VH-VL binders against Chromophore lyase CpcT/CpeT (cpcT). Designs and how they scored, part 31

Target 1, 201 residues: Chromophore lyase CpcT/CpeT (cpcT), of Paulinella chromatophora (Freshwater filose amoeba) (b1x536)
Amino acid sequence: MSASLSQLVHQLSARFNNQQQAFDNPPLYAHIVVNCRPLVHLLPGSLLIEQSYAMDPLKPYRIRVLRAQTRDEKLIIFSYSLSDEQKYWGSVYEPERMLKIEEKDLQAIEGCNYIVRKKNSNFIGEVEPGCRCLVDRKGVTTYIVSKFELTNKGEMRTLDRGHNPVTHEQLWGSLGGVFEFNRTTDFSKEIPYDWIEEWKK
Below, E stands for the ipSAE of ESMFold2; O stands for the ipSAE of OpenDDE; V2 stands for 0.75 times the mean of E and O plus 0.25 times the DockQ between their complexes.

## First folded at step 16 (VH-VL; framework fv_dargistotug)

Design u1 (from r2 with light chain Y31W; at its last look DockQ between E and O 0.87; V2 from the best seeds 0.68)
Fold by OpenDDE, look of step 16:
Structure u1 (fold): chain C 201 residues (1-201), chain A 120 residues (1-120), chain B 106 residues (1-106)
Amino acid sequence: as target 1 above (201 residues)
Amino acid sequence: QVQLVQSGSELKKPGASVKVSCKASGYTFTSYDMNWVRQAPGQGLEWMGWINPRTGDTTYAQGFTGRFVFSLDTSVSTAYLQISSLKAEDTAVYYCARGFYSGYEEFDSWGQGTLVTVSS
Amino acid sequence: DIQLTQSPSFLSASVGDRVTITCRASQGIDWYLAWYQQKPGKAPKLLIYYASTLQSGVPSRFSGSGSGTEFTLTISSLQPEDFATYYCQQYNNWPTFGGGTKVEIK
């Protein structure tokens, strides 16, 4: 389990891009860049994740702190929001800014943790059950239905949808299907040795 | 909307072969895996395996190796199931079903099914 | 393989009734359980996945609960169109289905 946790964090620690997909089918897929970079000064497994449109990488439409841990013999990625998050927009491109993030700035997001399984050398994660991961987009509250797959080849697949909390109707999400990302930058070398040692215990 | 449309019913003799088609529309064909599920008359559902439209990789469930072959024609967003050396016990409705991560996911879209009858 | 046992196999009920179907797994499957509805001559229709998440377009009278080894599908008020066979399916391992529960008119 500890080995899997280490592997998960290594594979998450990267910049991903769906440029080819967006180029091939612009009407169905926006060009997205996902940055997931270790927060080396925080507790083990902490990652800053920014999701942005490729045309405006310094203004993420989503920014969170993820923390991968083992709980009850399960791999879980805990999700946190950042207080005054705009302060940290684009910080994944400026590591010195990332160092300004403190534990006190992290707010746990109820219902938005990912349950992760390791299958066929890949990781698959889903937002925990209960339809409790609420987000506001353009003044509309939805719950997120989200899943991802990380392959050992550096690929990431995601499927994200927003549903009406009352009617359960889908309000947003890809009409074409899965977003397909390729790993373009490796941040795994930034993972502190202390984290790895901690996971071996 | 997502649609999976399968070929029509088949009547075959023992020892013959059959090839069932499943044409997908309403989504990016290569972004999802395609599963096959069998249902014998009056019986339950049985997962047969899956094929990855992106790589062509296949996985067959126990009991569905050898005579059962999954294939693709991505140019027309179509998956195929071929059964060779047909036996009477192969008589069943065969479904194609879409999955995000085949083998470890629910099936959110199904074809209408194809009845294959094997009779002497 | 993980075996799923549904109970009951057959259920007679009337319109308006509260119906509960149980699915038990031979081992723990966390929340990786789906429910399907199948009518004669038709393909299965996904109702619930991840144990309790309602598939888009499915009436709210359907609900799922449970985790680990015991799961339930509940229809709060049975409607005429709900008479069908229901299947549970686990996807913690290679997919397996329950034996089905036929809900018929009383």
Scores: ipSAE 0.478, ipTM 0.845, lowest interface PAE 2.0, mean pLDDT 93
Fold by ESMFold2, look of step 16:
Structure u1 (fold): chain C 201 residues (1-201), chain A 120 residues (1-120), chain B 106 residues (1-106)
Amino acid sequence: as target 1 above (201 residues)
Amino acid sequence: QVQLVQSGSELKKPGASVKVSCKASGYTFTSYDMNWVRQAPGQGLEWMGWINPRTGDTTYAQGFTGRFVFSLDTSVSTAYLQISSLKAEDTAVYYCARGFYSGYEEFDSWGQGTLVTVSS
Amino acid sequence: DIQLTQSPSFLSASVGDRVTITCRASQGIDWYLAWYQQKPGKAPKLLIYYASTLQSGVPSRFSGSGSGTEFTLTISSLQPEDFATYYCQQYNNWPTFGGGTKVEIK
């Protein structure tokens, strides 16, 4: 399990974009950049993730801290919001600014952790069961169905949908639905050796 | 609206071959894997395997590794199941069904099924 | 392969009844279980996935529960359109289906 956790964090530690998909399908897909980068001074497995439109990379529409760990022999990615998010926008491009993020700035997001399985050479992950990962969108509360696949070749596919918590009606999620990203920058060499040693214990 | 439309029923003799088509619409064909599921008359459901439209990779369940071949034509968003050397025991309804992961997922959309009857 | 055993295989019930169907896995499968409804001559329809998540467009009288090896599909108040065969399916590994539970009019 420790080898799979290390591999998961390595494969997550990257910049991804869906440029090919966006250019090939202009009516269907926005051009998105996802940066996921180690927070080397925080607990093992901590990653800063910023999601932005490619046109406006310094104003992410989502910024979070992830923490990949094993729990009861399962791979889990814990999700955290940041206190004062806007202060940290764009810091994924500036390691010295990333170092200013502290554990006290992290707030666990109830019900939004990902359960991850390694299948063959790929990782597949889904928001934990229970329909408890709530997001407000346009004044309406939805629970998120969110899935991802990471291949050992740096490909990432994501599926995100929002549903009514009472009726389970799907309220949002594009008709195409699935974003298809390629790895464009590798951050995995920034992973501290101390994290690898800690996971071997 | 996601739709999987399968080819019509087939009546075949033992030893013949059949090719069932499954045409997808309402989503990006390469974004989901295609699965095949068999249901013999009056029986339950059997997963036969999947094909990955992004890589062409296939996986066949035990019992389906010999005479059953999955293929794709991505230019027309169509998956195919070919069964060779048909036997009477191959008489069944064959469904296509899509899943997000390769074989490790629920099937959220199904074709209407294609009845293949093998009789002398 | 992971075997799924459904109980009962056959159920006779009246409109308005509370119906429960059980699916038992031969190994632990966490929450990776789906339920389908199939009417004669029709394809299966996804009802529940991830053990307990209701598929969009499915009436709220359907619910799923369980984890590990024991799972239950519940119909809180059976309706005329609910007479069908129900299948569980695991996807913790290569998919397998339960043998089915036929729900008929009493």
Scores: ipSAE 0.744, ipTM 0.896, lowest interface PAE 1.5, mean pLDDT 91
ESMFold2 (binder alone), look of step 16: mean pLDDT 91; pTM 0.935

Design u2 (from r2 with heavy chain S102T; at its last look DockQ between E and O 0.82; V2 from the best seeds 0.71)
Fold by ESMFold2, look of step 16:
Structure u2 (fold): chain C 201 residues (1-201), chain A 120 residues (1-120), chain B 106 residues (1-106)
Amino acid sequence: as target 1 above (201 residues)
Amino acid sequence: QVQLVQSGSELKKPGASVKVSCKASGYTFTSYDMNWVRQAPGQGLEWMGWINPRTGDTTYAQGFTGRFVFSLDTSVSTAYLQISSLKAEDTAVYYCARGFYTGYEEFDSWGQGTLVTVSS
Amino acid sequence: DIQLTQSPSFLSASVGDRVTITCRASQGIDYYLAWYQQKPGKAPKLLIYYASTLQSGVPSRFSGSGSGTEFTLTISSLQPEDFATYYCQQYNNWPTFGGGTKVEIK
């Protein structure tokens, strides 16, 4: 399991871009950049993730801290919000600003962890069951249904939708459904060796 | 609104061939895998395999190699199931169903089913 | 292969009854289980996925529970339109279906 955890963190540690999809299908797909980068000074497996429109990269529509770990022989990505999120917008491009993020700034987001399976050399993940990952978007509270697939060749596919917590009706999500990203920058060399050693224990 | 519309019922003799179509609408056809599921009269559901519309790759469950062929025409958002050398035991309703992950998925949308009857 | 055993294969119930159907997996499948409803001559309809998540448009009287190897579909107050056959399906690996549970009017 420690080898799969290390591989997961390596494959997540990248910048991803759906430029091919967005330019080939402009009515259906916004052009999105996803940056996911190790927070080397925090607990093992910690990653800063910023999701933005490509034309506005310093104003991400989502900023989170992820922490990949094993629990009971399962791969889990824990999700955390940041106190005062706007203070940290764009930090994924500036290592010195990333170093200012501290454990006290992280708040666990109830119900928003991902359960991850390794299948055919790929990772597939879903937000944990229970419909408890609540996000406010455009003035309405929804629970998120979120799925991803991450290949060993650096491809990432994601599906994100928001649903009414009472009726379960979908309230938002991309018109085409699935975003298809390619790896454009590799951050895996920034992963501390002591994280790998911790995972062997 | 997601729809999978299948071709109509078929009555065939043993040894003939049939091609069932499944036309998708309301979503990006290449973003989801297409699965085929068989249900013999009065029986349960049996997964036959899938086709990946991004790569054209197919996977067939055991018992569905040789005479069963999945294919696609992405220009018209249509998946096909072709069955050759039909046998009486191929009499069944054949469903198309979509899923997000290749082979590791619930099926959130189904076609209405196509009855194929093979009779002497 | 992961085998799914549904119990009971058949049950008879009245409108208003609480109905419970079980699905047992031959090995652990975590939460990767779905439930479908099928009426005669119709395609299966997804009710529940991820063991307990209600599909959009499905009435709240349906609920799912369980993890690992044992799972339950519950209909809290059976309605006339609920007389159908119910199937579980696992997707921890290549999909397999349970044998079905036919719910008929008493």
Scores: ipSAE 0.663, ipTM 0.863, lowest interface PAE 1.9, mean pLDDT 90
Fold by OpenDDE, look of step 16:
Structure u2 (fold): chain C 201 residues (1-201), chain A 120 residues (1-120), chain B 106 residues (1-106)
Amino acid sequence: as target 1 above (201 residues)
Amino acid sequence: QVQLVQSGSELKKPGASVKVSCKASGYTFTSYDMNWVRQAPGQGLEWMGWINPRTGDTTYAQGFTGRFVFSLDTSVSTAYLQISSLKAEDTAVYYCARGFYTGYEEFDSWGQGTLVTVSS
Amino acid sequence: DIQLTQSPSFLSASVGDRVTITCRASQGIDYYLAWYQQKPGKAPKLLIYYASTLQSGVPSRFSGSGSGTEFTLTISSLQPEDFATYYCQQYNNWPTFGGGTKVEIK
């Protein structure tokens, strides 16, 4: 399990891009950049994740801190919001800004953790059940249905959707299908050795 | 809207072959797995396997190797199931069903089913 | 393979009744369980996935619960259009289905 945790964090630690997909079908797929970079000064498994439109990479439409851990013999990615998050926008491109994030700035998001399983050397994550991961977008509250697949080939596939908490109808998200990302930058070398040693215990 | 439209019913003799088609629309064909599910008359549902439209990779469940072949024509967003050397016990309704890439997923969209009857 | 056992196999009920169907797995499958409704001559229709998530367009009278090895599908108030066969399906491993539960009119 410790080996899987280490592997998961290594594979997550990257910049991803769906440029080819967006180019091939612009009406269905926006050009998205996902940055997931280790927060080396925080507890093991901590990652800053920013999701942005490629045209405006310094203004993410979503910013979170993720923390991958093992709990009850399961891989879980805990999701945290950042207090005053705008001051950290684009910090994935400026590591010195990332260092300003402190544990006290993290707030756990109820119902938004990912349960991760390993299948055929790939990691599959899905927001925990219960339709409890609520987000507000443009004044409308939705619950998130989200899943991802990480391959050992550096690929990431995601399906993110927002649903009406009452009617369960989809209001936003992947309409055309799965978003398909390729790894463009590797941040795994930034993972502290201390994290790896901790996971071996 | 997502739609899976299958070919019509088939009547075959033992030893013959049949090829069922499943045409997808309303979504990006190559972004989802296509699963096949069999249902014998008056019986339950049985997963047969899946094909990845992106890579062409196939996975067959136990009992569905050899005579069963999944294939694709991505240019027309169509998946195919071919059964060779048909037997009477192959008589069933065959469904195509959409799933996530992992293959370990629920099936949110189904074809209407294709009845294949094998009789001498 | 993971075996799913549904109970009961047959259920007679009246309109307005609360109906509960159980699905038990031979081993732990966490929350990776789906429920389908199938009417004669029709393809299965997804009702619930991830144990408790209601599929879009499905009436709120349907609900799912459970984790690990025991799961339940509940219809709070049975409607005329709900008479059908229901199947559970796990996808923690290679997909397998339960034997089905036929809900018929009393």
Scores: ipSAE 0.682, ipTM 0.900, lowest interface PAE 1.0, mean pLDDT 94
ESMFold2 (binder alone), look of step 16: mean pLDDT 92; pTM 0.942

Design u3 (from r2 with heavy chain S102G; at its last look DockQ between E and O 0.85; V2 from the best seeds 0.75)
Fold by OpenDDE, look of step 16:
Structure u3 (fold): chain C 201 residues (1-201), chain A 120 residues (1-120), chain B 106 residues (1-106)
Amino acid sequence: as target 1 above (201 residues)
Amino acid sequence: QVQLVQSGSELKKPGASVKVSCKASGYTFTSYDMNWVRQAPGQGLEWMGWINPRTGDTTYAQGFTGRFVFSLDTSVSTAYLQISSLKAEDTAVYYCARGFYGGYEEFDSWGQGTLVTVSS
Amino acid sequence: DIQLTQSPSFLSASVGDRVTITCRASQGIDYYLAWYQQKPGKAPKLLIYYASTLQSGVPSRFSGSGSGTEFTLTISSLQPEDFATYYCQQYNNWPTFGGGTKVEIK
């Protein structure tokens, strides 16, 4: 399991882009850039994740800290929000700014952790069950239904949707279907050696 | 809306072959995997395997190797199931079903099913 | 393979009744369990996935619960259109289905 954890963090540590998909079908797919970059000064498995429109990469529509860990022989990606998150927007492009993030700035988001499985050399993650991952968008509260597939070839597939907590109807998200990303930049070399050693224990 | 439309019912003799089609619409065909599920008359559901429309890779469940072949025509968003050397026990309704990850996800969309009857 | 055992196999109920169907797995499957409704001559319809997530468009009278090896589908108030056969399905490993539960009119 420790080897899988290391592999998961390595594969997550990257910049992803769905440029081809957006180009082929602009009405259904926005051009999105996803950055997952190790927070090397924090606890092992910590990643800053920013999701942005390609046209405005320094203003993410979503920013979180993810922390991949093993719990009860399971791979879990814990989700954290950042206090005063706006000051960290675009910091994935400026590593020195990322160093300003401290453990005290992280707030666990209840119900928004990912349960991750390893299948056929790929990782499949899904927000934990219970419809508890609540997000407010433009004054409307929804719960997130989210899953991803991460391949060892650097491909990422995602399906993110927001649903009405009462009616369960989809209000936003992947109306056109799965978003398909390709790995464009590798950040895995930034993973600290002490993380690797910790995972070997 | 997502739709899977299958070909019509088939009546075949033992030893013959049949090819069932499943045409997808309302979504990007290559973004989801396609599963096949069999249901014998009055019986339960049985997963047969899946095909990856992106790569063409196939996986067959135990008992569905050899005579069963999954194939694709991505130009028309269609998946196919071919059964050769048909036997009486192959009589069943065959469903195509969409999944995010073949074999490891729920099936959120189904074809209407294709009845294949094998009788002498 | 993972075996799923549904109980009961047959259930007779009236409109308005609370109906409970159980699905037990031969080994732990975490939350990777789905429920389907099937009517005669029709394809299965997804009701619930991930043990408790209601599929879009499905009435709120349907609910799912459970984890590990025991799962439950509940219909809080049975409606005329709910008379059908229900199947559980696990996808922690290669998919397998339960034997089904036929809900009939009393």
Scores: ipSAE 0.681, ipTM 0.898, lowest interface PAE 1.1, mean pLDDT 94
Fold by ESMFold2, look of step 16:
Structure u3 (fold): chain C 201 residues (1-201), chain A 120 residues (1-120), chain B 106 residues (1-106)
Amino acid sequence: as target 1 above (201 residues)
Amino acid sequence: QVQLVQSGSELKKPGASVKVSCKASGYTFTSYDMNWVRQAPGQGLEWMGWINPRTGDTTYAQGFTGRFVFSLDTSVSTAYLQISSLKAEDTAVYYCARGFYGGYEEFDSWGQGTLVTVSS
Amino acid sequence: DIQLTQSPSFLSASVGDRVTITCRASQGIDYYLAWYQQKPGKAPKLLIYYASTLQSGVPSRFSGSGSGTEFTLTISSLQPEDFATYYCQQYNNWPTFGGGTKVEIK
């Protein structure tokens, strides 16, 4: 299982974009960049993730800290929000600013962890059950249904939908709204070897 | 909005072949995998396998690795199931069903089913 | 090969009754279980996935619970249109289906 956790963190530690999809489908898909980069000074498996429109990379629409761990023979990606998010916008491009993020700045987001399985050399993940991962979008609170597949060839597909917490009806996310990303920059060499050693214990 | 429309019922003799089609609409065909599920008359559901429209790769469940072939025509958003050397026990309704990760998830959309009857 | 055992195989109940169907897995499948409703001559319809998440458009009288090896589907107040066969399906690995539970309304 430690080998799968290391592989997961390696494959996540990258910049992804959906440029081909966006340029081929401009009415349907915005051009999105996802940066996911190790926070080497924090607990093992910690990654800063920033999601932005390609035209405005320093103003991400979502910034989070992820922490990939093995719990009870399962791969889990824990999700954290940052206190004062705007303070850290764009820090994924500036390692010295990333180093200023501290454990005390992280707040666990109830119900938003991903349960991950390794299948056919790919990782597939889904937000934990319970309909408790709440996301506010344009003034409306929804729970997210979120899935991803991450291939060993650097491809990432994501499916995200928001539902009314009371009625369970879908409020956002199209049925054909699968984002298709390719890996464009590799950050995996930044992963501390000490993390790999810790995972072997 | 998502719809999977299958070809009509088939009556075949033992030893013949059949090709069932499943045309998808209401979503990007290549964004999801296509599964096939069999249901013999009065029986339960049996997963047969899946095909990945992005790579063309197929997975066949145990018992379906010989006479059953999945294929695609992405230009018309259509999946196919071909069954060769038909036997009486192949009499069943065959469903296509959509999955995001092939068979490692729930099937949120199903075709209406195609009855294949094999009789002498 | 993960086997799913549903019980009961058949039940008869009145409109308004609470109905519970169980699905037991031969090994742990975490939360990777779905429930389907199938009416005669129709394709299966997804009701519940991830053990307890209601599919959009499914009436709230349907609910699911459980994890690991034991799961239940509950219909809180049976309606005439709920006459059907119900199947569980696991997707922890290659999918398998339970044998079905036929629900008849008296």
Scores: ipSAE 0.760, ipTM 0.897, lowest interface PAE 1.4, mean pLDDT 91
ESMFold2 (binder alone), look of step 16: mean pLDDT 92; pTM 0.942

Design u4 (from r2 with light chain N92D; at its last look DockQ between E and O 0.84; V2 from the best seeds 0.77)
Fold by OpenDDE, look of step 16:
Structure u4 (fold): chain C 201 residues (1-201), chain A 120 residues (1-120), chain B 106 residues (1-106)
Amino acid sequence: as target 1 above (201 residues)
Amino acid sequence: QVQLVQSGSELKKPGASVKVSCKASGYTFTSYDMNWVRQAPGQGLEWMGWINPRTGDTTYAQGFTGRFVFSLDTSVSTAYLQISSLKAEDTAVYYCARGFYSGYEEFDSWGQGTLVTVSS
Amino acid sequence: DIQLTQSPSFLSASVGDRVTITCRASQGIDYYLAWYQQKPGKAPKLLIYYASTLQSGVPSRFSGSGSGTEFTLTISSLQPEDFATYYCQQYDNWPTFGGGTKVEIK
C-alpha cells in the first residue's frame, strides 16, 4: 500500500492540459490547465491543486490542498480549502509563494475526500459516497459527483458533475463527456525524500 | 442525449456467425469504454467484457474467450460483437453498455439489446 | 469472482407499499455497488450507483444504502411503473450481477 501511495503522489504531481480536446471540440470542452504540485514543507502527501482556464492561468476557478494518505488499508485523498485562498492564486507557478501555506490555513472539506483504487496499473478515484461534497456556484448549492482516472502514461481523465441536493438532477458539469488531460510538466522530482522514507515504514 | 442503438434481431443456425453492432451518439465515443452484457432467456445479466475505444484493447470475461470478438469502427462511433461457431446456448439478448472505467464501474447507458436466436 | 445474492427472488407488493431488496456480496466491495431496473423486453436502467447515489432522472422514491457486504434498495412508495425486475451489480472487481428480484403486483 505504501508503494501505491508513493506512486499515486508521483503521478498526481504534474501539470495537466486538455488543449487537444478543447481544440477539437471547443463548444463542449473548455481549455483547462490543472496544476498539482507538492507542498514540500507540509505533511507527506500534501499537494496544491489549481484548476484554471488556459487563458487565465493565474486565476484558478478552483484551488485546494490535497493530501494523499493510507487509511484503513485504503488510499484516500483528503481535500482541504485554504483560508484567504486568493493570496495563493497562481502560486503553483511561484513555488516560493506555496511555502507561505501553513497547516493552520487548511480546512478539511466534509464529504469531499476521494477514495482511490488501483486497477489495471492505473488509479481511479471518486468522491466519497453520501452526496455530501457541497459547493456553491453562482449562488447555487450543489453536491459534487466526481471521478478521475490517472494512468501511468501521464494521462488523466475526469468527470465532474454538480447535482441538486434535493432533486438530485444534474445542474452542471461534463455534459459532453469526459475531460481528457495530458501531462505537460512533471513535478514529481519535488517530492521530498523524507516523504518517500516515511511511506516505506 | 446519450444513445446506444443496436442492430436488429438475428436468427442463425448452429455453426454460423453473427455480428451485432452498437452505434453510439450524444457523447464522445472514444471517451468511454464499451461493455457487452449477455442475458439468456429468463435469466440474469452476465458481463462479457469490454473494449477500449481509445486504444482498441479488449478484455473478455471467463467463458467468453475464443468465439467472441469485440471490435470498433470509430469513424462511425460503432462497437461490434462477433460470435462465431454459434451454439444453441448462445441464444440470448446481447447488450452494449457504456462505462467510464474499464470494467470497474456501473453502466449508465445501455443499448436496447439484440436478440440472437440459434436454432437448427 | 464476487458473488452477489439478492433476496428475495420474488416480491409481491401493492401500490404505495414500502419495498426493500437486499444484495449481499461474498466479500467486501466497499461502496462499489449499483442497482438496475429492468422491464420485460427492455434494457436495464441504472437507478443507483456507488451504493447510494441516485442516477439523474430517477425518482427520489428510490434510494440505496449499505457498504461492505450488505446493501439495500428501497422504494419508499411503490408506483405502478415500478413493477419490474431489479438487479444489483458490483464493480469492485470484474462486474458481476445478482440473480435479480422480481417485484410483482399482489
Scores: ipSAE 0.789, ipTM 0.926, lowest interface PAE 0.9, mean pLDDT 95
Fold by ESMFold2, look of step 16:
Structure u4 (fold): chain C 201 residues (1-201), chain A 120 residues (1-120), chain B 106 residues (1-106)
Amino acid sequence: as target 1 above (201 residues)
Amino acid sequence: QVQLVQSGSELKKPGASVKVSCKASGYTFTSYDMNWVRQAPGQGLEWMGWINPRTGDTTYAQGFTGRFVFSLDTSVSTAYLQISSLKAEDTAVYYCARGFYSGYEEFDSWGQGTLVTVSS
Amino acid sequence: DIQLTQSPSFLSASVGDRVTITCRASQGIDYYLAWYQQKPGKAPKLLIYYASTLQSGVPSRFSGSGSGTEFTLTISSLQPEDFATYYCQQYDNWPTFGGGTKVEIK
């Protein structure tokens, strides 16, 4: 049994697709593809994540760099934005373009990290407490409530909502808007051996 | 919006069985786990366990591993609690409550409760 | 099992009072604590989760604080509809609930 951090990064390193949900529930769910792939030249645990509509895979609506680490005996996924995001759209499909992402291109998004717990064989994660992960949408500042579950069978469920920071009223995200993804491509073989060795220390 | 509507109160004799229903609406039934919580008259809340509507898997809290059975009918978005061989000590209000994770979460929506009374 | 001890078990207060209820855990539970309000004959209603996050639709006079082993629920100005029993619940592990705090009118 490998360290929980190594397991988390293995489970995250995949392409996920909610095709079954989208086809079974039109028009309730958009067809989404999530690609999460190791950035092997960056610090251990670094992953490029692109989230797109399946019909427009090269124009992700969200691109980020994640960095999974252990801090104070907790699993934390640190979130980073990219300078010049559009320059890197679609890089998750092209490893040579991924190699061009450098540490200097990353900006930490404070308050938006995920605290991760391993329960049984599943990982469950939530945006850190304090309502500090702020996003602007349509001229309104909201804090996000974001939760995910990764199962050992390659399933991923995500819940994302935006709330008014003063009234706590939900302003976006649906009450039944849990996205349910299945693993469709495995990128875990790309995880550098050196990362695994570092995590054993 | 989100609603969990439970079946009506039940008056039963010891040794009988009861099946409490919890019909969900306003969300995708399979997206959340269903939990059952017991409250004896004048007492606090006691978590009984959960059922995963995506897999049918169940977990029962300590003390609820025998006569208590959770089940589902996803075609009608309904969860069930079956209690067999009823005892007077089973007299309680039984709540269904949804959670996003498998029992490691707050319960953001509750059914109205079903009073089960077991008297000799 | 993670035991939750609420204090006080009951209190008597007047409309307009500031009310504070404490929940102490038998071990550290980080921020994995929720607060519920229950009125007689009604289901519990979620007020606060993740120690301090107000549930949508809950009046802003309610607030939560704390982490680790000690948590508080505060009602800044008690209203007539706030006379109820309040429960804390941890979810760091299989859920357990506090014994409740009954808030009654003076």
Scores: ipSAE 0.694, ipTM 0.878, lowest interface PAE 1.9, mean pLDDT 90
ESMFold2 (binder alone), look of step 16: mean pLDDT 92; pTM 0.940

